VHH binders against Thiamine-monophosphate kinase (thiL). Designs and how they scored, part 7

Target 1, 333 residues: Thiamine-monophosphate kinase (thiL), of Prochlorococcus marinus (q7vei9)
Amino acid sequence: MLKEENTQEILHDLGEQEILNRLRKYMDYGQIDDDTALIKSYKKELIINTDMLVEDVHFSEITTNPNHIGWKAVATNLSDLACSGLEEVIGITVGLSAPSSTPWSWVDGVYTGIKAALNKFGGKLLGGDCSNGKQKTLCITALGTKGPLNLHRSNARPGDYLITSGPHGLSRLGLSLLLSDPITKSINVPNLLKEHAIKAHQEPQPPIKALQTLLKCKPYAMPWNAAATDSSDGLLEAIESLCRSSNCTAVVDHKNLPKHADWPSGKQWNDWCLEGGEDFELVVSLPPNWAKAWLKAMPCTKAIGRMKEGPAKAMWSNGETIQKAMDTKFEHF

## First folded at step 19 (VHH; from ee4 with Q98E)

Design ff2
Fold by OpenDDE, fold request of step 21:
Structure ff2 (fold): chain B 333 residues (1-333), chain A 120 residues (1-120)
Amino acid sequence: as target 1 above (333 residues)
Amino acid sequence: QLQLVESGGGLVQAGGSLRLSCTASGFEYDMGWFRQGPGKEREFVASISVSGGSTYYADSVKGRFTISRDNAKNTLYLQMNSLKSEDTAVYYCAAVYEWSTKEPKEYNYWGKGTRVTVSS
């Protein structure tokens, strides 16, 4: 009985038209028939973001499968929208490039991941394009409506609480685990932490829920202004970004770092918490009353410090400078 | 409220196969299968992430069971092969919106279960 070698269909064999036909299942009826997507905005302001994912830069076959890639692409973009005061996700466009030798299953997986994320967080696939390329790449543009909350980094003020929406360092730990890094092998990582870390890396969650709760917790008489960013580039970078924009000093409490409950102790692990990156949590500067309300309403939030008058920098509560351990800024270029 | 409905349970001989299905009213969830045998506690069987990119299995079912999902049909599946008497249990479909692990307590929504009986 000749085992029918299920010859994986490759993009070259399908051709552009067939690829587009197959992608229809991820879109609304008729959407692919138009060169453009029509978005009806009923007097709401729109926010847009574009992000790129490139193979061996932003994702690897070793750590992420196609479903994860699609998911991450959406999640990352939605995180940016969230930081800008997102009310509702409208949708995304997808530009995809891949070598002709790429199996269809890869593309199908990517779009499955995309669709799953959109189903969970809202929005639709509005359109896109596919092209042959030397490398697998995704270009995602996300569109949403802006809510009443004005989130600008420059809105940070002395006296504000510095708050994160969740734990940090998990994605970095997850990556390390997926790569079987000797560093993580040197310690006994609890199973729950392992699972959470890997999940954080492969299927990050945009902080939409956090944003919604933040909005709900705003005191009635308080302006709709706050400072926020996400921790995609690391917690420390997020904090410093707020400082640079607002010309405030962030005073961070070493004892109140946003660590997972089972986070290992030690400098290495603190560094990952601060600088690991790819945590898509909100980092916000809030007036005290608003901060307290949010902290009470959302248990995963953590007050990690305060903003004060001073030079644009982050420092420890003991007066020491926060030293960057990781020389290697994720160089996007 | 999310509704989960299991089907596909029944009597099967040892070494046989069975496919369970769970239909959900929504499909934006991590989903899993749990089982409770006679006189035993509910135990983790398998889980699948919302994207479908990640699957997890109990050691006792690895290599024999396969979890999958069809998002277009809002249906979760459990293909059970090489069934053993020890696999006799009520199988439950579960879902969670947030991060799920292998712990039953983390799941917010549960089906009523479907009974699987493996005869020696």
Scores: ipSAE 0.842, ipTM 0.927, lowest interface PAE 0.5, mean pLDDT 92
Fold by OpenDDE, look of step 20:
Structure ff2 (fold): chain B 333 residues (1-333), chain A 120 residues (1-120)
Amino acid sequence: as target 1 above (333 residues)
Amino acid sequence: QLQLVESGGGLVQAGGSLRLSCTASGFEYDMGWFRQGPGKEREFVASISVSGGSTYYADSVKGRFTISRDNAKNTLYLQMNSLKSEDTAVYYCAAVYEWSTKEPKEYNYWGKGTRVTVSS
């Protein structure tokens, strides 16, 4: 009787997507198909998101002080709400775990950052819990009201413009600089770009303003439906996510990548622009008239390509498939 | 419109200390201090992010000046130690909503300034 060594599957081997797929059986059908959960209430629709920040995964003492941690926690969650058509931020709850040896100043710093972000973007600290743990972790649940925009990844259609709300790669560059990465030391990065990059990494901005402008730019006779996601996992991942959900092909123009004005030239840096995460920009698929209006109204937006009929993939305008250069997908596990 | 009001300026001897304050009608901004000396252009002194987690200093004041903020009081501070004659200037409080930089043109709101005079 060959003892089937029940090789216990581990999370690392499954990956995030498989884990999520398996977790679907514990939820209603379609509950986790979007970046947020929709709650139907009597008067208003609510959107809710939960996101975790873990020490040495999402932040470290080298790159992120307590104020930054608090800020990032709020910003990340609000970005998800924004991608789902946020109208108003209601607030957040905070689950905090930390070793008992953690100084109060760290906790105070985190909550100072949280309060600062809420003051800027809206909402209140609604409550939470604290517990002893082996590692510093924050679990944030953000609540907001849904506006009239129906933003779903599946809403992308052939003929749409692919647009981003801002530049990409800054957070990745910032991280590299903070870590004194030899790659960034090998080039002369302008001081302004350095500052922008570091700030982007430490104090990311949710794309709430971008969302508001998007809403205002909708043509009167056009439906409220559009496709949107954020670039928290990188621009390419965002694009591919839209493609997967909508079953469209994204055609991206290499010449129109959303780069900072002082962005370094070269393949490596293009790769960071395309695959660098934590930029938290909106990536949207819009009908042409809506797209043009938004581009005009918000100068930091950039049309990077178009959607067409075809298989769910991203490709260059020259017909080549966009290949991932960075093996290091942020593996959640 | 955001209102900024500076205070704390005055006459101080070289080597002395002074603390400037800036009260703001809103505090959801990155904020900074700039100064303009006699016959000089306005220059960056220090900036602090809205969270308070990031601070930047001009090389000329690094190690001597400290920028801080109290969000509960809507007040920005500049602690100035080891003052020099070269620090004589009108000091301005500034705020920006989107992104703090060292360039004055990027700031949307400005105070009227407070005069600091360092005597030899």
Scores: ipSAE 0.798, ipTM 0.911, lowest interface PAE 0.6, mean pLDDT 92
Fold by ESMFold2, fold request of step 21:
Structure ff2 (fold): chain B 333 residues (1-333), chain A 120 residues (1-120)
Amino acid sequence: as target 1 above (333 residues)
Amino acid sequence: QLQLVESGGGLVQAGGSLRLSCTASGFEYDMGWFRQGPGKEREFVASISVSGGSTYYADSVKGRFTISRDNAKNTLYLQMNSLKSEDTAVYYCAAVYEWSTKEPKEYNYWGKGTRVTVSS
């Protein structure tokens, strides 16, 4: 008798039509049979973003499973929309490339994660495409309506507070823990911090609640204008981007770095907080009255410094320029 | 306000099985099961992430209990097999908006519990 190999259903054996049949359950009835999705006319401005997740660049089977990959793909797109003042998620399209040997359970897991994130944050799966390729790649295009906040990196002004929507460094620590990195073996990381860090890496939360609260706590007299960017490429990069775009100096108090409550002390841990990456938070520059209202309304936020007149530069409060220490941030080429 | 309603508890002989359910009024949460035995503090049993991708179990129940969720039915399950007298407790469904942990203080919402009694 012939030796049986790999009894799990794989994409090669299913074929395109059966894959499409199975994906129907993630969409509105009939949508998968259409070449396009109809979007009703809006009186509001629309915003659109596209992000890619690539195997061995943004995820690996060692650190994430397909449910996590699907969730992360949506969350990263929604984080970008949030930084542009998202009001409502309309929906997403999904481009998926994977080897023909890929199990169906992997694809089903990805779409399960996608659907869970859409259910939590809003929007529909509008359509997509699947293709054979050597490397697993997921490309998400997300569409939403723009709300009343005019968020631009260039809107920072001297005198503003510099605020983060949440702690930083968690995703980088999570990655290190999942890889059993020697750096994390040399210290007893508290259990709660381990749990939060791993989940921040695998199932990040886009800053939609933070954005909604920022809008709601705006003092009536303030304009609908603020400076913001996301911190997915690292907190220091986000701060420097605000400085460059607004031609301001950021003065950061190292005592106020946005750390998890159990975050260890030391240079390594400060470096991860500043440069760790994949922390999908808002970094915002606000006039003092708005800043104080937001800090009060949302305890996860933290004032980390002030914007001041001066050259486009990030500085410590002691006058030293903040230096990049890590070379492992996400660069594609 | 999120509402959590447990069901499926009861009396069972050692070695038997029960399936607990928890119906939620909203299901965009990480979910968990906790239990409180006679004269004991509330302890972690199992958790499952909102995507379904991450599950965790207390050492005392690994291999015997299975947590699962059905997002279409807004229902969390705990399949309990090979029950022991030590599993006798009130079982609580819990939810948190962001990330579940093994720490009960991290959970924002709790059900009223369902009693499980395992006889020898």
Scores: ipSAE 0.607, ipTM 0.856, lowest interface PAE 1.6, mean pLDDT 89
Fold by OpenDDE, fold request of step 21:
Structure ff2 (fold): chain B 333 residues (1-333), chain A 120 residues (1-120)
Amino acid sequence: as target 1 above (333 residues)
Amino acid sequence: QLQLVESGGGLVQAGGSLRLSCTASGFEYDMGWFRQGPGKEREFVASISVSGGSTYYADSVKGRFTISRDNAKNTLYLQMNSLKSEDTAVYYCAAVYEWSTKEPKEYNYWGKGTRVTVSS
């Protein structure tokens, strides 16, 4: 009797995207189609996001001290709020788990970082919970008010410009530098770029300013609808996410990748720009007039391509498929 | 406009210690200490990130100086130990107004400075 090894599917084999897809059945239709959940209130619409930071998955003691962890926790969540049309940050709740052997100084550091980020970007620590656990984890829920912008990934349309709010790959470079990775040692990285990269990794900035400028640049007669997400999981993932939600094809120009001015040349570095993750920039699909206005108003923005009618995929302007680099994909699971 | 006010300067003997303070009207910035000695150019001493998680020191002060911040008090500190005659300078508190990925780190706000004199 061949014991049908009931090969129980494990999360690692499914991957994050498939897990999320399967979780859709437990929610209302369309509930997870955006980066945040919308809550309709009497006075203002609220947007809410939950994000998890797990030790050895999202942060390491080698590269991220407690202050940085706290900062990043806030920044990450606010980035999601930003890409959903944030007007004002209300605050956050924090679920903390850590081994009982964890020193208080670690906890204090985390919350110091949280407070610093909230002071910078707005909002308050609203509450939370703490528990003993086997691993250090933070579960952050951020609340904000929704502004007039209707930013939904599904709002992308053929003819739209694909625009990023800033350079990409810096966080990944920063991580590499912090780890003293041989790959970054093999090249001459300018000191300014090093500093920027490390800063990007340890103290990322949510694209709130970018969002504000985006709002200001909307033409008067144009609807408030646009498509946006952040590049927390990488630029390519962000683009693909827009494509999946909108059923559009993104045509990306290889020559117009959003690289830092001193970004190293080469495939490896292009891959980091495209797939490095944790850059927390806005990736938006905008109608041409709105796009042009935003590009003019905010110099850090870059048009990287256009949306067209077609299958939900990203492709190069030369017609080639954008290939994912094997070693650069951040796996949550 | 961000206001920075340094305090804690004075006369100290070589080998002594001094703690400088800088009170800021806003505290959402990366901050740092600079100094300018007699006949010398202003030089970087130490910096601390907005979260307090990152600190940087000039080689000349590493192991002797400690930069810290108290966010609740909007105060930046510089603990100076094992002071040397070479540490004699006017010490300035500075803050980065905006961090840009395209621009070098620039300190946009400066205090008036506090004088530190180390006697041999």
Scores: ipSAE 0.805, ipTM 0.913, lowest interface PAE 0.5, mean pLDDT 91

## First folded at step 20 (VHH)

Design gg2 (from ee4 with K102R)
Fold by OpenDDE, look of step 20:
Structure gg2 (fold): chain B 333 residues (1-333), chain A 120 residues (1-120)
Amino acid sequence: as target 1 above (333 residues)
Amino acid sequence: QLQLVESGGGLVQAGGSLRLSCTASGFEYDMGWFRQGPGKEREFVASISVSGGSTYYADSVKGRFTISRDNAKNTLYLQMNSLKSEDTAVYYCAAVYQWSTREPKEYNYWGKGTRVTVSS
């Protein structure tokens, strides 16, 4: 009788997607299909998001100071709200875990960063909790009101323009520079690009302005429906996410990648543009008239391709499938 | 429209110290100091992010000048130590809503400036 060693499944082996799939049984149907949860109230619809920042996973002493940690915590959560059609930020709650040996100055720095971000983007610190832990961790819940825009990944349609709100790859480059990565040492990176990259990594900006502009540019006779996500997990992942949800093919033009003006040339750097995460730009699929209006109104936006009828995949304009170069999917576990 | 008002300029001897202040009507901005000497172009001095987590300095002032901000007071500071004759200039406070580093073109709000004169 071979004792089936009940090999206890571990999170690492399951991966994030499988974990989420298993967690669906504890929630209402469709509850996890969007980046945020929608709460229907009598007067206003609310959108909420919860995101965690963990030491040595999302931040470290080498790459981020406490002010940056606080800032990033707010920025990341507001980005999720933005891609769900945020109208107004209500506020955030903060769950803080840290070792008892943590100096007060660290906590003060984190909350200084939080307050600064809220002052800039809106909302208030609503409350939270603190606890002793073995690792520094922030759990942020962000609350906002939903505006008239219905932004769902599934809203993408054939014929739509694929547009991003800004450049990509800067955060990844910034991280590389902060870590003194040999890859970035091997090339001459202009000083301005270095500073921008580091800034992008340490103080990311949620795409709230982009969202507001998008809303203003909607043609009068057009529905409020569009497809959007953020590029927190990379541009390619964002595009593929839209494709999966909408069952459309994304055709991307290699020549129109959203690169910084001083971005290095070459495959390695193209890969970082495509697969580098934490840029927190909007990636949207829009009808042509709406797309053109937005492109005109916001110069930092870039049309990178189109959606067409076909299988849920991203491909180049030359017909080749876009291959992932970076094996390192940010493994959440 | 954001209003910026500089103060603290004056005459100081070489090797001396001076502290500049900039009061802003809003404080949700990245902020910086620039200066323009006689017959020179406006140049970057220092900048600080809205969170205070990031600071940048011109090489010429690094180790001598310190930029800081008090968000509760809506005030930007520039502590200038070990002043040199070359530091003589009109100092301008600048702000930007988007992130910025050291390029003047990145900034969209400017104060009227305060004059600093360093006497040998």
Scores: ipSAE 0.817, ipTM 0.921, lowest interface PAE 0.5, mean pLDDT 92
Fold by OpenDDE, fold request of step 21:
Structure gg2 (fold): chain B 333 residues (1-333), chain A 120 residues (1-120)
Amino acid sequence: as target 1 above (333 residues)
Amino acid sequence: QLQLVESGGGLVQAGGSLRLSCTASGFEYDMGWFRQGPGKEREFVASISVSGGSTYYADSVKGRFTISRDNAKNTLYLQMNSLKSEDTAVYYCAAVYQWSTREPKEYNYWGKGTRVTVSS
């Protein structure tokens, strides 16, 4: 019985037109028939962001399924919008390149992930393009409306609380686990933490809920200005970014790092918490009254320190300099 | 409120196969299957992320059961092969809007269940 080798359809065999036809199911009716998307925004300001995912840089077959790739592409982009005071996601455009030898199932998976993320967080696929390329890449442009919050890193002020919306280091740990890194093999990681870490890496969540709760917690008489960024490049980088923009000193409490409940103890793991990256949590500088309200309303939030007058730098509460771990910096280039 | 409706349960002989379905009024959720046998506590069977990219299985069903989802149809599936008497239970569909893996406490929406009986 000749096992009918289910010859996996490849992009080359389908051609551009058939690929586009198959992608229709991920879009609104008629959307693909238009060369452009018409966005009607009568009274709201728009925010826009573009992000790229590149094979062997941002994802690989070992660490990320096609569905994850699509999800991550949307989630990471929406995180940026969230940091800018997102009110509502309008939609995204997708540029996709892949070798002609790429199976259709890969593309289908990517778009499945994209659609899933959009269904969860809002917005729709507005359009896009596909092309043959030497490498698999996704370019996502996300469009949203700006809400009433004016989130600028420069808005940080002395006396503010430094708060994060959730735990840090999980994505880095997840990556390590997926790669069977000897570092993570050397310790006993609880099963729950393993799953959480891997999930954090493969299916990151943009901090939209956190942003919404932040907005709701603003005291009535307080201005709509706050300082926020995400921790996509690491918690420490996020903090330092706030400092650089605001010309404030961040004083971080070593004991109050935003660690998972089962987070391993030790310098290596502290470093991953601080510098691991690809945690898409909000890092916010807030006035005391606003901070307290948010901390009360959102259980996953944690006050990790305070802003003070001084040079643009982050330091420990004991006065020591926060040392960066050399080997953990994701080099974009 | 999210509504979950299970179907596909029934009587099957040991070694047989059965496919369960769960229709949801919304599909932006991580979803899973749980089961409760006679005199036993509800236990995790399988879960799948909203993207479909991540799946989790109980050790007892690994290699025999397959969880899948069709987002276009708002339907969750559980393909059960090589069924055993120990698989006899009421099977529940569950969902959560945030994210989940395999912990029952992570899920906040539940179906009414469908009964699966495996005969010897």
Scores: ipSAE 0.838, ipTM 0.925, lowest interface PAE 0.5, mean pLDDT 92
Fold by ESMFold2, fold request of step 21:
Structure gg2 (fold): chain B 333 residues (1-333), chain A 120 residues (1-120)
Amino acid sequence: as target 1 above (333 residues)
Amino acid sequence: QLQLVESGGGLVQAGGSLRLSCTASGFEYDMGWFRQGPGKEREFVASISVSGGSTYYADSVKGRFTISRDNAKNTLYLQMNSLKSEDTAVYYCAAVYQWSTREPKEYNYWGKGTRVTVSS
């Protein structure tokens, strides 16, 4: 049987004009032809964040496909905005560098993932740039409006509840499953947990709904201040950051760690919960009345401990300092 | 409330093909297809993530069925090829806020179903 040419379309063969023409469907009419995006006058403070995803540093073809990469790039930026008190996503710009040999289908997949995340969480694709480069790199700048809540790591006070917006360790387990890591072969991980973990790694959910609920359940008498940070670098790092910025001690009960319902028992699994990273949840310190309201309004939240007067560190309920078991801190240089 | 409407069911001979569709009033969800055969529990057929990046299939349909979505048209598809008598069932479109799984109890929204009959 004779077939048409079986060569996949690559960026070199399409050229810049055809690539831009194909990207029009991801933007508002006419936007791709403008040198700048005109943002309508907003009467609110704006917040902006930029983050990079680099091939073989933040993603690989073993663990993710282009749709996942596009989704993750948006979700990562939106998590940063959420931790700053985001009200509404305005939009993003996309800088893309890729080899000329890259299939168009890869670029199309990335933008499909970007558009899906924007459709779910808000905002528009405002513009961007494409360039030839040796390594696939995605740089997203996200813009949003700031709501009334002043979220800052230094706002924790003794007596506060320490609360997470969701379970931790899922993304790290997902990564291990995708890599067929020996530790995941040593026990039978329940199927539902496997499915959740892989999806948490490939299509993370930024904590926008958790933030919105936090705002809505604020008791009238409480000021518009709370302490928060995200857990993208790990739950323990998030807790320690709150402690350092607020000059408080966090007291955590190991029985209250924010685990998935089917999370295995044992030290290795507790270590992943504390230090696994890429969970994109809020870690919040709240006065008791606000904490109780949020816990009731948002079932996925969990009170994991209390903030107390004392040195800037995280401790177990028995008084022992929580010690790092993993070297999870990522540094580029 | 999210509305899901299936179509494309019908009578087909063994070895034939059908394409099911599901239109939705909103499309920011992970989506899936489930089916319920005579005297059986509702079972997973296929799922696709909101980004389109993750697709999963029941072992019994791998290589024969293809799930896809068109986000511009708010439409989910199931292309069913090489149909067998065992594929006779009511097929349901389902949606979930966050992560699709093989477990029906994880899905928040369901269509009314479309009947597929594979004749022998």
Scores: ipSAE 0.626, ipTM 0.862, lowest interface PAE 1.7, mean pLDDT 89
Fold by OpenDDE, fold request of step 21:
Structure gg2 (fold): chain B 333 residues (1-333), chain A 120 residues (1-120)
Amino acid sequence: as target 1 above (333 residues)
Amino acid sequence: QLQLVESGGGLVQAGGSLRLSCTASGFEYDMGWFRQGPGKEREFVASISVSGGSTYYADSVKGRFTISRDNAKNTLYLQMNSLKSEDTAVYYCAAVYQWSTREPKEYNYWGKGTRVTVSS
C-alpha cells in the first residue's frame, strides 16, 4: 500500500500571492482588492493596514539598526495608507515579539524610530502588545482617515497614463551595498548614489507628499477616481497588480524607467529598478489631463507608460513581454 | 518656519573639548552641522537622521566628533573632542524635512551659527 505521501503544500512553494489568494475565502468579496481596508464610520472613513517585519526576512542586524526597524515599520504602513488616499494619519498599534535575551536597548531603539516617523508623518502610537518569541517580529497596524481621492487598483482605465512618484531600485541597491554584495562592488557607484541608496533602504519615505500633490492636481470637473498602489514589492509587481485588478494592459516604455540620475546602465540594474522592491513610491494610473497636471507639478514624477485595453499584463512598448528576473524578487516566504 | 539656534561655541585650547547645541522649533527633520572657517567655504561636519539611526561624519572629524539628538528636548548636539586649530570656524546647525546626507544644498533651514575658536 504505497502510502500516498500527502505532500502537504508548504508556504514556500505557494508564495505570498497564492497564499493571499487562498485567504480570500475567509473574507468578504473584494475585501483585499486594495492595499488597505476601508472602514465606514459615522464621521469619517477610515483606512487600515497591517504589515509585518520579521527578522532575517525584512531586516537584519547587518542592514538595519533598531531605529531603522521602527522607522521602516511605520513608513511601510503609511505607504499603504497613502496609496489608498490617506488624508490624516491617526496612529499605529505595535505587536512586538522578541527573544527574552533581547536587550532593552533594541526595543528602545525600535520605538524611538517609530516615534520619529510618527512625528514626521503624523499620528500617534495608540497601543500594542509585547511577547516573548523565537524571532524578532513587528506587526504594525496603521490607521488613517480617507480623503476625497478614491484610489483603487481597479480604477485603472484604458488611455490612462502610468506614472511613478519617484525613482526605483534605490532600496535594493542600498541593501546590496550594506551586505557588501560582490555585484555592487563590481561597479563604480558614485558616492552620492551610495548614500542615497543606503538611506532609501534604511529610512524609506512614504509617498505622502506625492499623494498630496496628486490630490491638488486633480482637474475640477474630473471624478476623484484613480488607480494607485505602492512599489513596496517592486515596480513591476505594482504595475502588474494594477493590471490584475483593472483588467488592463500596461504598456511600459523601457526608455522611461524611473531611474535615479546616476543609476548604473545595464540589464541587471534595470532589473533592480523594476523588481528591487521597498521603494515605497506611488504607482498610479491617471486620466491624461490629471496625469499631465501632476507631471508638471511634481518633477520627481515620471510617466513610464500607458494603460490599454487588453489582458491583465505588463508589456514593453515594443510588444515584448516584460520578463521577471528570477533572482531579484523579494520573497516573503 | 523652522528656527534653529546654536549655542556652546567659544574659545578652547587645542586638544580640548566643546559641546555645541542646536535648539530647533521642530524636530521632524534630518539635522546636521556645518562649519565655515576663515577664508574657507562652508563644509559638512556631521549629520543625523530624524530617527537617529543614521549618522554621517566628515573624514576630518571622524572619531573626534559625535553628533546626537535629544528628541524630548528638540536639541541637536555636537560633541567635539580633541579639537585642533583647523576646527576653528563658525558652526551652523542645519535641518531638512526631506532626507539629506552631506550636501549643504539639501538643507533648507539654517541657524545663525556659533563661533568656535581653537587656540594653539
Scores: ipSAE 0.789, ipTM 0.910, lowest interface PAE 0.6, mean pLDDT 92

